# VHH binders against q93235: the designs that were tried, part 7

Target 1, 248 residues: q93235
Amino acid sequence: IFMKTLDPKVPRFYGKGTIIGVNPGVGYQPWLKERPDSTLIKYNLRDQKSYKAYLEQMKTYLTKYDSNATETRECGAGDSNDDLEKNPDALPCRFDLSVFDKGCSEKSDFGYKSGKPCVIISLNRLIGWRPTDYQENSVPEEVKDRYKAGSIAINCRGATNVDQEHIGKVTYMPSNGIDGRYYPYVFTKGYQQPIAMVKFDTIPRNKLVIVECRAYALNIEHDISSRLGMVYFEVMVEDKPVEEKKEL

## First folded at step 1 (VHH)

Design k17 (framework vhh_8k46_1)
Fold by ESMFold2-Fast, scan of step 1:
Structure k17 (fold): chain B 248 residues (1-248), chain A 123 residues (1-123)
Amino acid sequence: as target 1 above (248 residues)
Amino acid sequence: AVQLQASGGGFVQPGGSLRLSCAASGFTFSSYAMGWFRQAPGKEREFVSAISWSGGSTYYADSVKGRFTISRDNSKNTVYLQMNSLRAEDTATYYCAADRYLYSRFEDEYDYWGQGTQVTVSS
């Protein structure tokens, strides 16, 4: 009556035919465990201690791609995780971190030191889910120049008119978004969650900017109330002198 | 002192094979990603291949993918580049480099650099 062990041939239904959700949620990093209710990324350019926790969270998140790679395979164009549902010996596609620019590397402190912070964007795992391509001429305007069939495009904007005036230039890596070869997900050991990075190239100093990022595929609906297909977070890059404080 | 000693270069005809080795000392090798870069006469240095600290992830430039294989032996503090189906365009000085972080294709991201080993592919 109960599943005691995970089976890689997981059904697309849970619990007596309960339908699994069909619209993926979107997540971001760095999200700090010590501040679980906060979606605020706030730091001071002149104080390396102010962004240390964000850098450590980014490093911790990305390290899992190395450790899981021994249970993965290299995938090229036209490959996918389709065989994971049929073949228990099939290996999931290895996610390639080399798609990210040096401005979002650990040595650049993921852009934090230069005031161009990078944020990881991912889709929450939804068993058996795959992106469906937009028809030619039906691609939303905001991702039209960066959309590639077989991929999930990412677009980030200011959440309000004021935030949109302030957000400035945003760079996407990969420019075409998350490649569909890493789908579908099934309960497979060694699965690597595909990710994109977003870099805020010209975000203003000393100003809070509320960011809305959306994932784009024909079968992704954007729902503000449940945050399906989208995510919100806030960024504040301060440029303020560091005051020397003496303990009480 | 940190040292990276590249070796295994030489003269080979098109279609031949060479195996390069890079022996590391003076740092905790198993905590560093390793990369191979090459520089042909009159050209800029370019990325060839990289391998993560555990050996679990490998990365290749499009020009060498399917022909070159990077590997490492953490017990011997050595990274290898197996080069098959060599072409005249592969003629270059090959450098190994160490990066404290997971991976980089950019040369200025690397912490330590070895002396090069020359590979010449010609008939």
Scores: ipSAE 0.005, ipTM 0.359, lowest interface PAE 10.6, mean pLDDT 82

Design k18 (framework vhh_8k46_1)
Fold by ESMFold2-Fast, scan of step 1:
Formats: sequence, structure tokens, C-alpha cells
Structure k18 (fold): chain B 248 residues (1-248), chain A 124 residues (1-124)
Amino acid sequence: as target 1 above (248 residues)
Amino acid sequence: AVQLQASGGGFVQPGGSLRLSCAASGRTFSSYAMGWFRQAPGKEREFVSAISGSGGSTYYADSVKGRFTISRDNSKNTVYLQMNSLRAEDTATYYCAAGPYFLRSYTEDDFDSWGQGTQVTVSS
């Protein structure tokens, strides 16, 4: 029931337990290698050292998109990887990082310095899997305004009522979520896993917010107990003077 | 609810050390965040330290930061509190508590299961 082609750099809240049959697990970046089981993204706006490791982790993750130009092709709206099995000259779609240029790029320090941190959201690779469209009038309300046929919408909310009051405004890039042109996943050289970024525009200072992100397509089930098609992480953006070492 | 048993308290001189243990029942121990609280006579119960289910995130009250270390062993269903450089102000009954995997506030309201207390007395 588990696919072996999972990206080992994508952290998974419950490891292999979030992948059941054809339902993809959801992962996020950044996380720190020194604390691989931690889901906490915590930093102090006044201390650049406190978020440098998150920025470096995100930069490292995104380098995989730089080297595959000769093994990928430009894809427009309506294109897909459907031809990869039938056409020996077909190449997988190239993923363009410029979609994150509105405050979630390396140039913007992924929003960390401005207190609007960005988080990468991805789906685990399942061979042959593609998103199935919701029927007309069956799109969940929380993604209705951002849903695009053929794509996977992302929605992030506060995990509890208190967290939802605190999470504030969230921006999604691309606005319609993960584009379906990068599906189906086939085991081929040069495949570029599509990602989305979520920017926390107005997250409060000095307050821990537990975030729940869900991926939306007809063939993605959400199970709170098993956390299928969803992922949890915590964000704490501190705004306090840099602490000196306390003498005991 | 998970059953919790705290132990390791005792009498110690200022500057001394103690290690508290909290044993939990159940196979899902790693799904709980664990915390330590304390209560001195005539005072309200206060937060001391907390650790996430995975052990990757730890939290400390300012009064104990740098002196106390929280850890857990999920294979033994146990959480520990190593207390160093103890002060008279650390004298209290220490309680361990279990809450959801993610903690919101580190207050009593985050924790729904509480263990029996263990007394720590720091005096010359």
C-alpha cells in the first residue's frame, strides 16, 4: 500500500502512515535536520540567526529545480504528463519557481524577515496518480474561489478554533494550488515534483499557531484521525529583544 | 485518559540536583505532548516545562531555563525532568501532565490528563 518512490527530503508528519493506496500524503518545508521529528517553525524577527537555518533548508530543497532544463519541457495550461508513456520523445513539464516571486522567493528571504513566512506544500509521489476533478457544485466551500479543474487546491486553517482566530490572512502561490500539468507522476528521469507555497500574511507575534493544511481533489480523502491528505505544523514568529546568555 | 505516575522527588540542598520521572500507560505515548507543572503551598499551579510527542520541541518557564532539562523515552513510555542548580524557590509538588500532540499555550488548559504529584524540597 505504500509507494517506494517517495521523496526522502519531504518531511511526513507520521512517516509512511499517511499514505494509503492511491491517496497521497502531504509534506511541508522547512524543517531542521537537527530536529527531524519537530513540526515547529519558530524564529525571532529581531534575530537573523534564528531563521537562517530555515532559509538555507528551503534554498537547498529548491535547487532540485535548477538542473533539469534539458530533461524537461515548457508546459502551458491544459498540458499534462499523459504523453510520457506513449511518446518516446515526450519530456515531463518543467516547474517554474517564478510563480513564488510575490514574496515567497529566495530574493524575499521567503517572507521570514518581514514576518510573513512562507511554507512549501507538496504531495508524495504515487506512480500514475492524478487529481480527479470535483463535480460542478461539489467543490468544498473553503477552496471554491481558488479551485481550478485539473489542479489540487490547498487550504490552510488554524487547527483549533483558537488557532483559526489567530492565523490571520493566508496567501496561496499559485493561487489555484498545485497545477495538474505535472501529473500523472511517472517514474522518469527529469520529473519535477510540483509544489505550492503558503504565505502567512498577518500571523500574530509572540503567539504559537497550530496550522492544518489540506490538499483538495475528488480522489484525496481527508481523515482527521489518520491525517490523510493533510499535514500539521506550528508557527511561532517572535518579536522580542535578542536574549543574552543567562547566568545561573 | 492516559494514566501517569510521577516519581523521583525528595529533599535536596540548594545547588543540588534531582531527576523526576513520569511513567505513562498506553501504546500511543508518542502521540501526547507531555508537561511538568509545580505548585508550592498557598500558590497557584505554574508551568515548568513541556516536550512535544516526538521530543523535537521543548519549552521552559523563564525561572527554570538553563537549569532544568526535559526529555522523553517513547520506548519506555516515560518523560523525565532533570533539575540542576536547585533553589529554595523550586520547592513544590511537581505534577506531570499529558495533552494533545501540539500545545497552544502551555497552561493547564492544554493538558487533560494529570498524574500524582511528587514532592521536591530544596532547603539548607
Scores: ipSAE 0.000, ipTM 0.139, lowest interface PAE 14.5, mean pLDDT 79

Design k19 (framework vhh_8k46_1)
Fold by ESMFold2-Fast, scan of step 1:
Structure k19 (fold): chain B 248 residues (1-248), chain A 126 residues (1-126)
Amino acid sequence: as target 1 above (248 residues)
Amino acid sequence: AVQLQASGGGFVQPGGSLRLSCAASGRTFSSYAMGWFRQAPGKEREFVSAISWSGGSTYYADSVKGRFTISRDNSKNTVYLQMNSLRAEDTATYYCAAKPLYYSGSYKTPADFGSWGQGTQVTVSS
């Protein structure tokens, strides 16, 4: 098996000659295919039907982490994908979903039923890219307490001053963000894109909150226009009586 | 809230085959990773095999790779361990275990599995 022959040519082209830059974009889930132009996560706590599609999308997205064990290996601290090109027998690190142990699992309905919805945050795949560490005294304040060398910290805030007053407490899983052991990204069978989850612990009921999430590493620039290193979405957790009688 | 019951053990000669089953009760089976562990007399419980919650990823101890196959049927709330080419050193009590997705840790560590079955004895002897 010649896994090295699967590497795409660089620079990568996206769309009609649009070059995917060296700065990764940020994506989120649940993003519903039935509403591809919408970044709104809106549901009513009293209406299970209103959040079922989000739960199914989360489950569907996470099935990609159930790759065959022969295509991946279990990685401990200090392991990385650095040797994938050098060693033809090397396998990419297996991403274990059990790291989402603070109420962002399928068992907890990803927090949706309890009004503490979880959102997946991921970086776009970019061949050979890996995070570059901040120097100790140059780590941005908003991630300083959760930054780990070799990893990508995630921070989500209200997009405007009003949203920031309303967003409430946010929990990050893993707390140090996306672990660097899953980098660099290489085009190889079995590669598992690492993710983080963000849980909105105290988001207010019946209020639209616009969220901005940023990924942090020295080599990630934040650009609003291109959405490089950042992503926007809206969350609205309603607590409203269901007016519809079940007459089935 | 998952309860596990292992079955299918027995006496078999070297080179023989056995299939173990682990039946789970409850509606949350698909939210659990499942594992098989074994314990021989006087030894600690050791990892044998594990399968992810969706069935897409499987893991095996080096001593059983190529001989054992783990599988699951989420519609029947059951996990299976097909054991081929059995050896005398495979003699042990086999336990099935469930690991919730929200628990951190390794698929290979007994302490990281929260729910355990009663076990089923496998004896490989001429």
Scores: ipSAE 0.000, ipTM 0.123, lowest interface PAE 17.6, mean pLDDT 80

Design k20 (framework vhh_8k46_1)
Fold by ESMFold2-Fast, scan of step 1:
Structure k20 (fold): chain B 248 residues (1-248), chain A 124 residues (1-124)
Amino acid sequence: as target 1 above (248 residues)
Amino acid sequence: AVQLQASGGGFVQPGGSLRLSCAASGFTFSSYAMGWFRQAPGKEREFVSAISGSGGSTYYADSVKGRFTISRDNSKNTVYLQMNSLRAEDTATYYCAARGSYYSLRTPSAYDYWGQGTQVTVSS
């Protein structure tokens, strides 16, 4: 009976009978402003113009990590944003994009040119929110080999049985997911939103794959109907001849 | 096997100094934050000081700030606590601990690995 009090699906109480329903949403990039209702990432490997907009969106998103060295500090193991709630003059941890240098950097065209596209995964900003560690025996099987205490593990799978067959090998950067040193989130100048990237190493050509990504921490509930703690998008990497431009 | 060996405790008069050492083995030392905690007779274990894996950030309990200095030598897998201007109230068993998570460095229950205690007695 007391095992139910350790169930990560049970809502936490805050104050006199108030349930803390604070569950972060999960976002992804790139999505195109010209097609805001579309969750489809579709491009042709043989046509650089077909993925240029995705590369520009990725670059634009990542500019927020440029040139804020004076408003941030380097953080190693044991460092965190804990004191930002109490000291608004404290500097937030600097997010280092070099963690993506294994095929998910601007120099690698974020994997798009090689047919191994990268997708940014982020959590919604909830003031004062921080990840709660799983107990050793309660870490979900799908992230157990990549879970690190203090971090938020990311796992992406095919949304249906067919998609799961087609999705192929997926690489996570950082491998342990979103690092807890960037939490709690506080509205502070220079705060850098932590992100992870997911690289689709062996996604098949000319097949639509529906992807479901989930974020994992004890205090992240997965709600399919509300899309809390998870996000859906589709990937279509085409390998088709480029149509000739007709002469005017 | 993970091992943390604390040493350097002893008897000292008020106003004196001691340097504690904690030698670590069995894990990637530079990837772990290190903390010092103490427990006086009849009291709960309390936070003293912590240092980040890189050594770039240090944290102190208000009761020791300005008197104690934490440092580490990642080439020697050792963390140190330099204790100056010691007071009778600093009398306690001092413990070193390692934490691989990036937060809650002031919370004893958050630490992954613990060393043996070393006794510090401050008396005239």
Scores: ipSAE 0.000, ipTM 0.160, lowest interface PAE 15.4, mean pLDDT 81

Design l01 (framework vhh_lunsekimig_d3)
Fold by ESMFold2-Fast, scan of step 1:
Structure l01 (fold): chain B 248 residues (1-248), chain A 120 residues (1-120)
Amino acid sequence: as target 1 above (248 residues)
Amino acid sequence: EVQLVESGGGVVQPGGSLRLSCAASGFTFSSYALYWYRQAAGIERELIASITSGGSTNYVDSVKGRFTISRDNSENTMYLQMNSLRAEDTGLYYCAAEYDEYGTTYYDYWGQGTLVTVSS
């Protein structure tokens, strides 16, 4: 009888018995530690201090991708993390942040200063989970023009008819969504979680917009009541006079 | 720092029930997605149940209708109610929490687990 022990401080995944039949949840950033129960992204274009916390949160979140090059590898088309489950020398695919350089990078203040805020979208981590491709002609209409086999498409809409009238144009980066080469997720040193960003190009000023973002793959079910495969957040870009500090 | 501690395991006969607890400290519990994993002898660790920060729940097919995951944000505790237990449910049960804030790499603190043995 061979007994295996795992170091609880260093997760290990061996892969043999991991069959998961659950849907991944969807998360977003910037989510602020100071307001953990809030999904509201609200700032005033005329008050740079009002969006500083969101910018710092975005920058801090993205520093996890500054991983040592020796702990990751470059992955091209057709590569994946399949070998991570059994090969102790395999390295996870390096996630390239340059895909966000068109208006959703630190240099552009993640679009906040221009009233075109960017939001990070990610899938919750399910060990051994990987996206299953839609068959040709079975891709949902709302992502059909941006779907790529081997990837997870993202679509964001207004949560109600009123919100949909106000949400305006949304840009997705990468346009094809989250690339499947970063799956399956396994407990591996240096693993880099893939993300997408959505940019709200024409969101109106002084209006609260409730946003619903969904992730699309054959094995992702959408359940509105349970919010499976989807996430909700609110965006309010204000253009209001800055209140001056009053002295005694 | 973050700490997760599992409890509530034990020996039970087939058809019995157990309630597992995962007590959390060192983080804003309500902001985390939380997971129960199981590791059986000769089988590696598998995800069996999850609950999002918003309260949405998911289960693997083998436990649907028998297990219920829940959370109490006021007590910083997650639970797994296990009913109609089978010999196949025997294993070490681990909880995990996921948080992507502030540049921290993956945060899924694994305790030593709590042992569930279903025996006749």
Scores: ipSAE 0.011, ipTM 0.253, lowest interface PAE 9.4, mean pLDDT 79

Design l02 (framework vhh_lunsekimig_d3)
Fold by ESMFold2-Fast, scan of step 1:
Structure l02 (fold): chain B 248 residues (1-248), chain A 120 residues (1-120)
Amino acid sequence: as target 1 above (248 residues)
Amino acid sequence: EVQLVESGGGVVQPGGSLRLSCAASGSIFSSYALYWYRQAAGIERELIASITSGGSTNYVDSVKGRFTISRDNSENTMYLQMNSLRAEDTGLYYCAADWYEGSGEYFDYWGQGTLVTVSS
């Protein structure tokens, strides 16, 4: 008698056979593939056409969270993806987009129309990687009020002193950042990558702001030169009259 | 988009060598983490080797010291040098890629596989 081990289309690992990453990179959306060299999110508040591509990219990115109940499961606060490495029948936790319903949902045009644009923050997928908790007295000051054990806190600031003067109030959703229940990542059918959103509540009009976002867990090192554990992008929300089409 | 195409599979005697290639089309190859998987009949697909964008490598214990993963970013190609091949190395070998670092956009790219057969 031969035992069937696994579905041949599902990748699986045992023990040290799993690749463990050292330090995750941080990514953001909306990033437009048609302009891969640009990290600039720039639009005119008075011109809906100027932000249409950003809204479409956000919507496209979020379609991966359309739930398939047979491939995912509901996870409460005490649940995690810990079984994914060893259990062929384990289902990954379903990511709940309703956490973005306070101004960063599709219904609110991700804040773009109101001049409070939202940006998705995610960690690069490292096989088998899990966030490690800070000791209570060692949480970095900038995330201390929003850090939760088992999660990855996000903090975004102006990259220079001038940018920090201009960035204004920032809101994080979920407030505690990226929940660790969605880790580890392995090549599991139906896996839903956890994300956070950052909302720029009071970013000034007609000013370019360079933003630096960092992810915080004990096993995330911030390396400026290699940009590990952090990401940079620029935001410019213009409030200008729509220019007349130039005709000869 | 990135497309991955494997080549270099074939039939070899025990103790022999093969070099697999994984050629990528598309932009930003140098930013991807790259992987080799294998699958034999009746057993699960196994991750056997990885190489990060920075060149750091990892191997499963059963191939460590026999297989070497490498990448050439100028040629948009990843390689797996397989030495001292054994009957248990027989299987379909797949390359895979992770998303571009710093963009937040992710796609799991997979090749279609290349067959390696080690005769007894």
Scores: ipSAE 0.000, ipTM 0.235, lowest interface PAE 11.2, mean pLDDT 78

Design l03 (framework vhh_lunsekimig_d3)
Fold by ESMFold2-Fast, scan of step 1:
Structure l03 (fold): chain B 248 residues (1-248), chain A 121 residues (1-121)
Amino acid sequence: as target 1 above (248 residues)
Amino acid sequence: EVQLVESGGGVVQPGGSLRLSCAASGFTFSDYALYWYRQAAGIERELIASISSGGSTNYVDSVKGRFTISRDNSENTMYLQMNSLRAEDTGLYYCATEIYWDDSGYTEDYWGQGTLVTVSS
């Protein structure tokens, strides 16, 4: 009789056989408001103005994590949002941005100035969804060394053979991926969406690299046609002289 | 409202050429990256070519030097020029893009219905 008003941009409670809400999609940042249609992160190391918009977007995105101290609680390693399913008045876990202090924080300009840009990876919010653990001997090879029970591992690769040759070393923060303590997702005031960051440590200069990132948990299937459990974006770190304006 | 429609597929003999087109509507075409994927029987769909909003292109090794991706922002159309076609190029060709619908970075993937390319004698 009493019906909750659903946010049309929040994943709805899923049912069996529903395309939306069955398997999470993957999103990334920085996404620029002035080019909402573009998946390209492109900047010139020698031109600080060329990456200012990305830094501002990253900072703006992360602002949502600092204003809800009274609407969230501190959570330790053994905690989870399980109580939110039974008691909507329970406080959700506060997301700790200090996990990004190793080169992907605002203090480090999210790696952009050093040519080691960081990208935020997040999962679409599916009401009631939580990651399920792989069996120890069934963890996919590409995430075996970084998989932690209760979490969602992230792996980013070059989308083509050429991109894979160019992508270089990638660092994940937290190393174990998106922490499962922030699940299940329940639409509640003060909920803080968990994220991971991916740092491109050795991406080559002046080359476009197409990146494919996948999220890993037993109940995340990868579907290329619907891009469920994965996301694509492009990175180009240029090292080109800034043209000096000719004045007569 | 966002729609991608492929055309230009057909039957050609080895060494022949085809030009695929992807007509787009419902979004600001010039601001989006666009992709060509290929799916052969019994094989997962593979990204074969991409073009960024700025015009930068990338290709899988097997098609480099034979295929050329391009875009015409005035016609809201992306193309794939396929030269020196091989039997291994046979498959369904899909165009794709990723659309940002809101300020939160919410994205939706859009795919065309595919166009069949058959390389046979």
Scores: ipSAE 0.000, ipTM 0.118, lowest interface PAE 13.3, mean pLDDT 79

Design l04 (framework vhh_lunsekimig_d3)
Fold by ESMFold2-Fast, scan of step 1:
Structure l04 (fold): chain B 248 residues (1-248), chain A 120 residues (1-120)
Amino acid sequence: as target 1 above (248 residues)
Amino acid sequence: EVQLVESGGGVVQPGGSLRLSCAASGSTFSSYTLYWYRQAAGIERELIASITSGDSTNYVDSVKGRFTISRDNSENTMYLQMNSLRAEDTGLYYCAKYEDFGSGYDLEYWGQGTLVTVSS
């Protein structure tokens, strides 16, 4: 079936110079630009100033989802950004932040104040990339109970046996992970990158926990050295008295 | 802080040539794939050329053999050499860059556009 691509919003190139078919990297927030080599999220429950930078970074990151209705559209389960390739008037799906209202919203200080910190998980933007579904009997065990066809499941665990003993209960929002209706990514005004949040419900106080999060779809391979399909970060929730006021 | 600025647009006769430039400030080009888009009046933007960090290039059929994309990482600048210009090449030309920090904090940069007019 040869048909000329008529939508100017969609790239018309294939081969070298495109990233179609490349494995996506996984990223997390809060990541602080002023500490670009640090993957440590560390704060003291008793000191609001110790987590202010993380909250501000997450708030700033999420402002990209503040958009006019004219630039995005409401999308149900049967919808996708596939229409952007054929319809020049098509709008990208609007991402609804209300899925995070159960403890991972700005009003809840993203769980930091309550010692249940939330972390944003996203896939790096690759032009034209979309998730491929696992066959029914080939879904990895660690995400089997939360996998939904058309979506990217997220699983976070302690990176070592000690970390896994300490990490405790983890809640995923949405429970099925990142919805595929927001793919493929195209360079278009109003595009809203889908995200998931991971909440650390029972992480222990005063202990460093090394976390490994993986994204799951048939066309996502996990490779630590290339930062593909997985990410590492550390969480340290301290509960220590505030002994001194910070001087300027 | 990061800014892309296109320049080099203008009015030219059919068969003429123009070189467009895209200069970046506040960010480097060296590790990124860079793009030129074109927008005719009343029409959405069309991707016309790309160049990878390894200097591999791609073009839409309508400009292939006439346009040449190139980059100079030391000058933080990308170019589009346009030869044998046609009336259909008239439009606003935009440069674009996609930047991943590897932590999922991604940034999409666009220039303001530069106008190319080819008189019939």
Scores: ipSAE 0.005, ipTM 0.222, lowest interface PAE 9.8, mean pLDDT 78

Design l05 (framework vhh_lunsekimig_d3)
Fold by ESMFold2-Fast, scan of step 1:
Structure l05 (fold): chain B 248 residues (1-248), chain A 122 residues (1-122)
Amino acid sequence: as target 1 above (248 residues)
Amino acid sequence: EVQLVESGGGVVQPGGSLRLSCAASGRTFSSYALYWYRQAAGIERELIASIYSGGSTNYVDSVKGRFTISRDNSENTMYLQMNSLRAEDTGLYYCAADYVEYEPGTYSYDYWGQGTLVTVSS
């Protein structure tokens, strides 16, 4: 009399009981699948083959932002994804890659050929999470000039005193960091995760530099031991002769 | 092509400890963001802990300081060390993996385990 019913449990992680207000981790690109345990970005300026994999990885990562007008909407400064949780017909904000046109676009080979490599910085997707603003007088000094309410500021520094000496100048795109209009994250078709890029303008040649990047909002804690709100990676831009076969 | 298998669930007294494991077979998950979810009877499934490819971790407040998520990429295994267990921790624990940092397209969890039951009873 009873029919066999196997109703697979569908996760219900948005709504009552979802995780809200926990601290996101920070990720970076390019990361190469052939070296999954490596955080090293290493290439030779004189050897285009040495950085081709990084460029292809970044291009592949950015294909998720290819325009689809039916699944996304244009968002102004006052907009957000807040309506996505209560309105199933609402569309997520479209992320515009043109914010990276100052040397971190595909047309500029993401700065690799010029020795000013760009790195993508992103926050992990937490359902319902959004940045909480610092009080105006409590913004950390290192991001004070680039902080915008409702957004997440990014700051990258050398991880040790030697790395700090070598890292040089960095440029952040957008300058105010990751814009809050793309939050909260919700499960919806066409959601486009916001990202920032960091360009290493004056990183020295033939030196390994260990980089620490931190994300800044009141509800993002920085803890070296648990690696919250921060990420480490290494950059080495070599300028070495390429071995060429003799011409006869 | 990746299968996730949870283990380590069981019945434990309040204040006890359990270590859950999530093992991947076939391929390494070192590039994946990895998650532990919990579902209690009559309650929606909730995210308990996350660990990302770079090692960053997140916890829901109710387990922070009691639970520790970790990963061993050489063994293709993720762990949840659960200490000071409470009756409210009772539920089915699921591991999940997604490859959000590299794969293009719409975000979704690529792989889910079958779940492992944890019962905390006095």
Scores: ipSAE 0.000, ipTM 0.180, lowest interface PAE 11.9, mean pLDDT 77

Design l06 (framework vhh_lunsekimig_d3)
Fold by ESMFold2-Fast, scan of step 1:
Structure l06 (fold): chain B 248 residues (1-248), chain A 121 residues (1-121)
Amino acid sequence: as target 1 above (248 residues)
Amino acid sequence: EVQLVESGGGVVQPGGSLRLSCAASGSIFSDYALYWYRQAAGIERELIASITSGGSTNYVDSVKGRFTISRDNSENTMYLQMNSLRAEDTGLYYCAARVYEDWGGYEYDYWGQGTLVTVSS
């Protein structure tokens, strides 16, 4: 019984039947299971078929948030999943997808049709883990204007100087990141993993942009090699003529 | 919720064979990536074998060619066939189930209680 690392990309664990980690990994969607080794989101604005799979993956991922009054509850400020440990009848907080209604909803095709694609950012589930607040004077500069106590701020940048020049304007939903009321994760039926979305408002056409997203809380360290507190993916929004079928 | 129960451990002589079973109860088993871990006395728990929901397998070098992981989704059971057993294979063997949720990530939901394998003469 001791905290262990099972695999560089797997959360640490503590004790039989219990997993207690100290630093969450970061994941993203849409990730296509047909291409599990690819982190590339690539589509052509002129070819609706080229982004259909991404839209279907986003829709599929979000079905976990379908409302269920018997398995979830409404949570306000000051609520948390601490009650799940104290009360066996307690219900996990319900996650409200309406926070994404400003261009990252299913009705807006998650921004793909308009060339402003949205990407879901989530933290790996670690039993018992919760975010620890930065002290007011120690909030990292890159999230200072969007940091809220009790939450996990998200920041996405270009991975290299060239990518940073090209990434353009990025919008975060919710603007304050992932709310801490959905923590700690406790193994329980109906748990709804909180997420944020990142919208690429002005990403250039026909350019590959490598994106690095980081999650920010005092107890989140950033480690590229272990995928702790950060994630990489690539975005390429093409604006190219659909290849013509050549008849012989 | 899924619960995992290991069986098949025991005492065997060097060069012998054992088959471990890991039976799952509860939710649909077929979506899980499944793992065997081993813990020897005084040593940290190590991953020795894995099988994905699609059937792809992976092994730590020390057991390659000797151990075979398999799954039977119709019976909600995973197996570890252990051949040519060595003294260093002695330990508690745990099964675990993970769900792929996000890119590259795993969610460890379930652990078994462990089954003891002793290789001795």
Scores: ipSAE 0.014, ipTM 0.204, lowest interface PAE 8.0, mean pLDDT 79

